# VH-VL binders against Putative 6-carboxy-5,6,7,8-tetrahydropterin synthase (queD), part 38

Target 1, 157 residues: Putative 6-carboxy-5,6,7,8-tetrahydropterin synthase (queD), of Pyrococcus abyssi (q9uxz4)
Amino acid sequence: MKRVVSIKRRIYWTKEFDSSHFLELEYESKCRRLHGHTYRVEVEIEGEPNEHGMIFDFNHLSELIKTLDHKVIVSEKWVRYEEGYVLIEKNDKLLKLPRSEVVVIDKPNVTAEYIAEWISERILENAGENVREIRVRVWEDPRSYAEITLTLKPQGS
Key: E = the ipSAE of ESMFold2; O = the ipSAE of OpenDDE; V2 = 0.75 times the mean of E and O plus 0.25 times the DockQ between their complexes.

## First folded at step 20 (VH-VL; framework fv_roledumab)

Design u3 (from s5 with heavy chain T50A, light chain K27R; at its last look DockQ between E and O 0.83; V2 from the best seeds 0.84)
Fold by OpenDDE, look of step 20:
Order: sequence, then C-alpha cells, then structure tokens
Structure u3 (fold): chain C 157 residues (1-157), chain A 120 residues (1-120), chain B 107 residues (1-107)
Amino acid sequence: as target 1 above (157 residues)
Amino acid sequence: QVQLVESGGGVVQPGRSLRLSCTASGFVFSSYRMHWVRQAPAKGLEWVAAISYDASKKQYADSVEGRFTFSRDNSQDTLYLQLNSLRPEDTAVYYCAKIWYSNEWYFDYWGQGTMVTVSS
Amino acid sequence: AIRMTQSPSSFSASTGDRVTITCRASRGISSYVAWYQQKSGKAPKFLIYKASTLQSGVPSRFSGSGSGTDFTLTINSLQSEDFATYYCQQYWSYPLTFGQGTRVEIT
C-alpha cells in the first residue's frame, strides 16, 4: 500500500517601518493624538511554487512596506484633497500634508488591525493562484501585534 | 486574480437612462476606492467618476455631474453607474477601474468595458 | 483641470526601434503620472506609475521619466507586441485627466 503524502510550503518575510497615525476613538486617549511607531510587519504565505519556483515574490513585499515607511497613515474617512495636498480633519486637528507624505487607507480607523488588513489586501491582489494562505502580523510595538489571515480558495473551487 | 466585469451597456435614445454595473473579484472590494473611465469611439480616455470605499464620498467629472450617479454594493462586490439624461457625447465604452489605494489614483486594473451608445 | 498634452499623436516605428512618447502637464504635478498601453479593442494596461516606476510584470524595455511638467515614456527596442496606443495620466489632482494618446504603428 502507498501512503498519501501532503506537502505544505510557506515563506516568511519581515521588515520594520516608521510611520505615524492617530486613532478615532469615542473616549479620551493619547492615541487620538498624532504619534509614531516603529512598526514591524511579518508576512507568511503558504502555497505552491509557481513557474519560477516562488510562492510569492519578496520584492512585492518590499515595495509594499516601502509605501508605508515614513508616512502619516490616515483613514480615507478623514481626508479631503487639494492639489498636491491631503487635508486631514479629525479629532479636533487639521493637518495639511503633501500627498507624498500620506498613506490613505480605506479603513474606518488606523489601528494595527486595519493596517494589517490593508497590507494583507495588497498582498492578496498580487498573489497568484498558487497562494493558499496569507498571514500578516503588524507589531505596533515590541509587545503588541495584530494578525490577519486570509485563506484563499484553490483555483477552480 | 483581480477581475472587473462591466455590464449594462446598450443603445438608447438621448434623454434616456441606463444603469451600468461592475462586478469585482480577486480582491477585497470593500477596501478600495473605485472609478469609472470612459472612452468614446476612436477617442482617448476620460475619467468619469470615483467612489470611496464606503460610498460616503463621490466625485464626478464636470461633463457628467448632475446626470450620473455613482454607487456601490460592497456586499455584492458591485459598482453601479446610473446614467441619466444621456447625450450623444456620452457614447463610449465604460470601464470600471481599480486603484492601488486612496492616495494613489492610477488604475492598476481595468474591466473590459461595456459599450453605451446614445443616438437618435 | 490639469491638461495632459501628449505627443506625438501617432507615428510609425519598426521592431527594434527606440520609441519616445512625451506628455506635458499644464502645471507642475511632481511625479504623479501613470502610463498605460491599450491595444485595439482591449482595455488599457497599467505600465508605469510615479512617472518612472515600472509596474510588476511589465517588460524592462519600458521606462518612464520626468518630473514637474514634462514626462516621457520610452520603449527600448520595440517589440511586435508593443504596437498599441499609449496614454499618460495625471493623478496629482481631481479631476483625473489623460493625455490624448499616442498610437504607435508598425512601419
């Protein structure tokens, strides 16, 4: 008798980036103030190697995180646009920043959770049919992280 | 993979209405600002409208403002463009288009378009 | 609205040629320019963003340059599959606007 063998392959990637944000909260909190973090992102991708022998191209991850690095991350809910600038109005603050200094995420807030989602979504749209799972962990500090896992349906399912 | 599929195009007389749809797949639709871009026959590309991820914000080109209405149903991964008071100059292939994220307004993915013809 | 003046409107070239397409913005738009390729009867294909960053999967023979008002798309060693219409687009401010397009035809 022959035994069935299942092989699972996964890649891991990690990088830090420095960004600032504030949170919309219904209660008083220091987090409502603009402040910065050294984020650390961890990415795990499970799948089969593609025609090039890769589950996922690490360059995509590098570029993605570079997009976030040294930026003010804000919610699309808070912004309006002027030529060359993003106006951010929330929490009794009004910021006018050059477009190049802002990342606007399409989330209701800018928590580690939503940042992780945002990252995972960008990985997803670049993921081939060979990818089965995407896990993104965003550390806001060395003690705390949020994790998002996307399970992808196999091709043809 | 990312896919956008437009539908609802057709031939109508001036003053009539059409409703276009765009069904999205391969990405988390509800987390993206979406756009419509149109192209008249043998002409260039013209941006038409944008809608925020939660539909709370909408922007229109001057040429369609007041006549077209952009909406979306995130539960259905679908965009809608209601075309009212159609004019011959609205004749075009209408593309739905995705952007990278809300502060980068280039279109990384396009549908194949749906043709709208307005003629007497 | 910011006008994107693209030139030339069309020209003929041969495989192996170096092709240059220009786009001029009516005002300074930093590097907020994208380029697209459109083949007949097809939707546009995304090529370049931020004036000079090549989209993943796009052949390296494509390149973009420029900042401020003048932008250029270059195709080094034109291939048979490159005959198409190309468009620049600004995303510096709404309304988003495109160049008129440049049709690259085979000689």
Scores: ipSAE 0.897, ipTM 0.945, lowest interface PAE 0.5, mean pLDDT 96
Fold by ESMFold2, look of step 20:
Structure u3 (fold): chain C 157 residues (1-157), chain A 120 residues (1-120), chain B 107 residues (1-107)
Amino acid sequence: as target 1 above (157 residues)
Amino acid sequence: QVQLVESGGGVVQPGRSLRLSCTASGFVFSSYRMHWVRQAPAKGLEWVAAISYDASKKQYADSVEGRFTFSRDNSQDTLYLQLNSLRPEDTAVYYCAKIWYSNEWYFDYWGQGTMVTVSS
Amino acid sequence: AIRMTQSPSSFSASTGDRVTITCRASRGISSYVAWYQQKSGKAPKFLIYKASTLQSGVPSRFSGSGSGTDFTLTINSLQSEDFATYYCQQYWSYPLTFGQGTRVEIT
């Protein structure tokens, strides 16, 4: 009997980023106001090494999170575009910001859950057939997080 | 892993209609803004239409507005382009395409295209 | 609509040559330019965004530059697989528009 039956491989990566946002809510809440967080994102990816001996390139994760850092994150539902600007209209706000200062996510709101989904989706589109699972956890503060797990259909060898 | 596959092209007479489809895989389709771009034989590229992730916002090139209708079925990971009142100048290969950064409109992945020919 | 004017329309070259393609916008578009390569019978392939940033996997012999109205794509030391048509595209505003294309042909 072999002492090693199988090998399971997983990588872990984490980074903080600073962003501002607000929520669309049907009820009164301070979260409807523009405010900021130091978010922490944790990424776990399970799979097999690719042709370079990596499950996923950490540089891609770093570049992805840089797109969120020092930005205002808003829902695609709330925006219009003028040349060079994003116009944001929601919760009695009208903001006109340079396009480079805003990240527009294709989600109906900007909750930790949707931010985690948005991140997981951009990881997935760059994942090879060697990747079996993507897990993303987003912390808005030290006490709480939202987690998204993508389980991928069996592929590759 | 991202794949986009167009279908539904063909040869039709002026004034007729076609419906093009684009099936998507390898990404979470329902969370992405999608586009159609066309290319007439031996000619340049022309942007045709855009649709938001939830289909609530649509934009069309002036050359097709009022004649083409862009829609999506997020449960089937499929785009549709209804081409009505077709003209000879609509003859082109039609590509579906996606963007990566939701408020930056460059096309990181393209399908292989489907040919539409409008002639008598 | 913003017009994108490419030059030259075609370019004869040999392997090892340096190729420069220019693209001029009808008004200022900051750096919101992408470049694509298209081989005969195939879809365009994405090369460059934001005027100068290479997409992952694009060989370092490709480079882009420019801001405002004047943009260039340079292929330094042309390879056999680089014979194709190249397009610029502005994404400053809708409608999104492309240059007319530049064919890079073998001599």
Scores: ipSAE 0.782, ipTM 0.900, lowest interface PAE 1.1, mean pLDDT 92
ESMFold2 (binder alone), look of step 20: mean pLDDT 92; pTM 0.927

Design u4 (from s1 with heavy chain T50A; at its last look DockQ between E and O 0.94; V2 from the best seeds 0.86)
Fold by ESMFold2, look of step 20:
Structure u4 (fold): chain C 157 residues (1-157), chain A 120 residues (1-120), chain B 107 residues (1-107)
Amino acid sequence: as target 1 above (157 residues)
Amino acid sequence: QVQLVESGGGVVQPGRSLRLSCTASGFVFSSYRMHWVRQAPAKGLEWVAAISYDASKKQYADSVEGRFTFSRDNSQDTLYLQLNSLRPEDTAVYYCAKIWYSNEWYFDYWGQGTMVTVSS
Amino acid sequence: AIRMTQSPSSFSASTGDRVTITCRASRGISSYVAWYQQKSGKAPKFLIYKASTLQSGVPSRFSGSGSGTDFTLTINSLQSEDFATYYCQQYYSYPLTFGQGTRVEIT
């Protein structure tokens, strides 16, 4: 180990999920209509192994993405709740869907950027002090992605 | 690590006002719906209020509506609960709490609470 | 508002006992029930969501069941740290409501 001065460790994980959404845009676009994607999420986490030898548990990532899979993703700004249902009003739409079929994200729109942010935030809340960086990419198609990087301060800084 | 710390409790006379605060750390506070829950001495838990991530929507229990005002300052990662026209029945430990995401309303993290006593 | 009724109100038990706490909703709430543990002088601790799903780090001796109106929390083999008050909570609709609590005490 004399030639090695430091060790940097990263883990990588990926999964696809199928969801539908629409965008709030002030200009005409077909993205204003309800439509679906097969999203691909890529997660990279840098840090040190915890007491169990893991930087982050892949099972938690799998459970997180399962929350989004086969759901309609909507902005908290567009919804009201009635017993067992989510009411969605935006872009001349009025939808009433069972609560179990909807994921309401606390973002002003449902862009790939905001989906990536939402995912990164839920990874962060399950990350121990051993994690230094969280990177999330969300692909809407095979050619393009949005990326969010959370750089974490060391404890005591 | 998620942490919530309440402050601003105290002893006040009926009809007076008090302002509670809750500071948050260990999560992206501005992206989460937040709540207040209270517990009278030797009693059960009572939900008090909810506020959306951007403060644009607020909900209150009937027992406090019109008297309490919930607000947040996302630049300071802080919640506020303004308690007006206090009554002896408002005597309780007040907890701030968070949920995981906007349409799952169970409280996964709680603060340690701040005590409010309303008496002559 | 949906009323949540717990029984019993209190219960004396010894370590190793099987403890069952029930919670009944005043109307159907599907599986939107959470359970909390509260030790004296402490904030509530989250245990179970969706009636039966244990939060990470909760010991496997805890389990939950039920759907509709009738829900149960079970502690399979009571440990010394499990003497506490337990609350159910519905999150089917606002206002969010809790059961009145069940105190599990040492005999």
Scores: ipSAE 0.767, ipTM 0.900, lowest interface PAE 1.2, mean pLDDT 92
Fold by OpenDDE, look of step 20:
Structure u4 (fold): chain C 157 residues (1-157), chain A 120 residues (1-120), chain B 107 residues (1-107)
Amino acid sequence: as target 1 above (157 residues)
Amino acid sequence: QVQLVESGGGVVQPGRSLRLSCTASGFVFSSYRMHWVRQAPAKGLEWVAAISYDASKKQYADSVEGRFTFSRDNSQDTLYLQLNSLRPEDTAVYYCAKIWYSNEWYFDYWGQGTMVTVSS
Amino acid sequence: AIRMTQSPSSFSASTGDRVTITCRASRGISSYVAWYQQKSGKAPKFLIYKASTLQSGVPSRFSGSGSGTDFTLTINSLQSEDFATYYCQQYYSYPLTFGQGTRVEIT
């Protein structure tokens, strides 16, 4: 009989969401124009089961992605607020949108990379002490993704 | 686990200054707009100030505008609130608070607060 | 600034009671309301956002409702640990503002 020396456990979760964005770029690009994607997010979380037998509650992921779904994702750098509205001024655009239709991320831009970071950060703050790694992939299209991996220190470290 | 720890409170006379600090951990501090909220003794909560993730934008309550200065050091995961020209009505427990993200301005995490007392 | 008028300021209740706290905004703020619980000597605890969505980990006996100007926090079957001061907060616009608070005391 083989001796088990360690056990690693990981959960996987994936979901698509539809959102729009534009990028701040120093060069001419179609990406500077407002456009939409069907994003696909993949989440892997490594850790130990908590008192409920879960590494992480999938409902948290569902709610998080729901926050992004059917929204205009913009950088906090580009916005100012009026009551009930977000004013977005960048790239010769002036957009005034209801706050409910906008996700304002605290990143310099709205690339797949920064979206992945944003998602990973929200997972992190909801992660218990039992979580050891969070990996997030954001597919901007079926061909391209950005990946962020957070490695969490064990308790007592 | 998200943690916020305030410090720098104390007892001072009117017109004096204090500098409060808030040390954050358990989340990517540099990616969050942060806030200060205060509570006078036996009173309610009062929003004081907000600072953007990169400190490029700052907002203050009218009651503290021109006297308080909000700043942050993302390399040290620390917020600062410089309290100048202190008044007795500034006496309060000062909380640093985190929000969900920049378009959701509710406070999901709070520090335990640091007490500032302004009295002659 | 948007004023949040919270009522009542305080009241006594017993365990098992249904408790209702009201908050009225000085103008329409859609559903941009959060609720907090604060126990003596402690920092506020986040309970509800978007007027009616429970924060993860908050007991289901807590609920929020309302839209526009009138909002309500309800505790269905008050427990001993629920005796505290509760605050509503609007995040519709800056400056952010809180209700005056409601102290729920034990009978």
Scores: ipSAE 0.901, ipTM 0.947, lowest interface PAE 0.5, mean pLDDT 96
ESMFold2 (binder alone), look of step 20: mean pLDDT 91; pTM 0.924

Design u5 (from s5 with heavy chain T50A, light chain S31N; at its last look DockQ between E and O 0.85; V2 from the best seeds 0.85)
Fold by ESMFold2, look of step 20:
Structure u5 (fold): chain C 157 residues (1-157), chain A 120 residues (1-120), chain B 107 residues (1-107)
Amino acid sequence: as target 1 above (157 residues)
Amino acid sequence: QVQLVESGGGVVQPGRSLRLSCTASGFVFSSYRMHWVRQAPAKGLEWVAAISYDASKKQYADSVEGRFTFSRDNSQDTLYLQLNSLRPEDTAVYYCAKIWYSNEWYFDYWGQGTMVTVSS
Amino acid sequence: AIRMTQSPSSFSASTGDRVTITCRASKGISNYVAWYQQKSGKAPKFLIYKASTLQSGVPSRFSGSGSGTDFTLTINSLQSEDFATYYCQQYWSYPLTFGQGTRVEIT
């Protein structure tokens, strides 16, 4: 076709998950209390089809988000481990939860920004050389989101 | 693509020191807990040490506690393992390894290893 | 520390065979077991986590099972590239510990 000058390819994927968290803040806020959200994750990946005709396998995204669903998400800075449990000490809280019920993220806090960053990083480690950009949005409610974009350089041979 | 490259191994006398390095690429290194695992010649695997994403927490196997020091430089995507007071039983291939996230402690990527030989 | 005991220490097999490797923990560790394959002169390769979940890209002929103290790695229809040493690892608690390995050799 004479109308087509160039082709850019992008895939889109979305899923909801239910999690609870709290924030570490130096000032008074209700966000310091343990509370829950139905989060929505939107993922966009730009690149070229791989040997199987996919930019990225949606099954990997499903499995990644499944690890967050129905979990308490906490910062690595707030925890210690003993005998199959996670102990969480922060904001005058002391929780002892089975390890299977907690996701400990390697971030200093559990904001939507850091959750989006954490997700984008786990997508990146499974991205082939065909991927040029990873974009993740995390919605805490229907009106607000945080967004992370990773722009990738080719790794070479 | 995740890559981990160890260096700094060599042959040393007992009681001497070495510093091992591991350079990382293909992932956001500063957001991952990292480990060292070693393997003696013709023997199995032994976990050696772990370090948190920001280096604020460190753990060591009893066999190396007090002699080895784990550190990281997140601006250079590099791990360091300082091996002091080396003993013949420290002779091994040393691997750096990463986990997927901080409360699931299986090693999804490994380096190719660097050989440390401690002999009199 | 939690001891992980593998059996057998070595295993002779032919292409096409079904191979079974067992790993026993010294205490209950739920399903917090990973399995690795190591070929001569190479780093370990991650195969299985949570006792039974295959890592992406691992052939479906590999499977894992078990919970509590007894765990099994099975290779259905052994291929030529599967001759290697296999390790189990517990990640229930620090210090993280490995089994002593099982070498799968050609007969």
Scores: ipSAE 0.800, ipTM 0.905, lowest interface PAE 1.0, mean pLDDT 92
Fold by OpenDDE, look of step 20:
Structure u5 (fold): chain C 157 residues (1-157), chain A 120 residues (1-120), chain B 107 residues (1-107)
Amino acid sequence: as target 1 above (157 residues)
Amino acid sequence: QVQLVESGGGVVQPGRSLRLSCTASGFVFSSYRMHWVRQAPAKGLEWVAAISYDASKKQYADSVEGRFTFSRDNSQDTLYLQLNSLRPEDTAVYYCAKIWYSNEWYFDYWGQGTMVTVSS
Amino acid sequence: AIRMTQSPSSFSASTGDRVTITCRASKGISNYVAWYQQKSGKAPKFLIYKASTLQSGVPSRFSGSGSGTDFTLTINSLQSEDFATYYCQQYWSYPLTFGQGTRVEIT
């Protein structure tokens, strides 16, 4: 009989969400205008089952993506706050939006790459010691995605 | 897992200075706005200061504005709070605290705090 | 600054009791309220955000409600580990502010 050297376990989760953004760019681009996407996020998490038999609780992912859904995603660099509102000033535009309609990410821009990072970071802080890898793919459209992979140090290493 | 560890507290006389530190781990520190919250002995919680992820924006409570300076070193995953012109009313446990993201200013993680005592 | 008036300041209860703590904001703050639990000598623990959303890992006996100015934290069937001080916090606007706290003591 063959001897198993190692076992790798991974979960997969995917969901779409609708959000809008614009990009800070040094060159002229339509992307500098406020526009929307139907994003699709794919999450893969590698690890060992925890005491409940789960590598990661899918509910965390659902809640996380819900946070982004139907929001204007903006960079923290562009915002100032008034009571109940976020003022977004960038690219010759000034937007005043209710707090509830805005997601402010702590990134210098709001590219698919940075959105993927943002998502991966939130997964990370909810990940147990049993998690070894987090991979997040954010599709901005059916043709294009950005991917972030976090490799985590094993506990005790 | 997320951890925040404060240090630098101590006993000082009024008018003196202290520098508090908070070392973060278990999350991508450089991607989070961070806060200080303090608690005087047998009193409630008081928000002290916030600093943006890249330190470009800082906010202070009126009670500490002009005396305290918030900073961070993202390469070291460390927050700093420079406490100048200390007053007895600054006596408190000082907590560093993390938020979910920049538009949600509730504190999902706290350090265990470092005690600052200002007395003659 | 927005004042968060928390009540009562303290009270005694027994295990199994239904506990209610209230927090009133000095102005309308929608549902931008969080609740924390703090045990003696420890840092606060995050319980609830958006007035009524339970943080992951927090027992279901905890619940929050309210919008606008009046908010409530409820503990259904108080457990021995629930004796602590609880704080509400608004994050509607800076400066961030907390309620005065409510100490739940054992009868």
Scores: ipSAE 0.900, ipTM 0.946, lowest interface PAE 0.5, mean pLDDT 96
ESMFold2 (binder alone), look of step 20: mean pLDDT 90; pTM 0.907

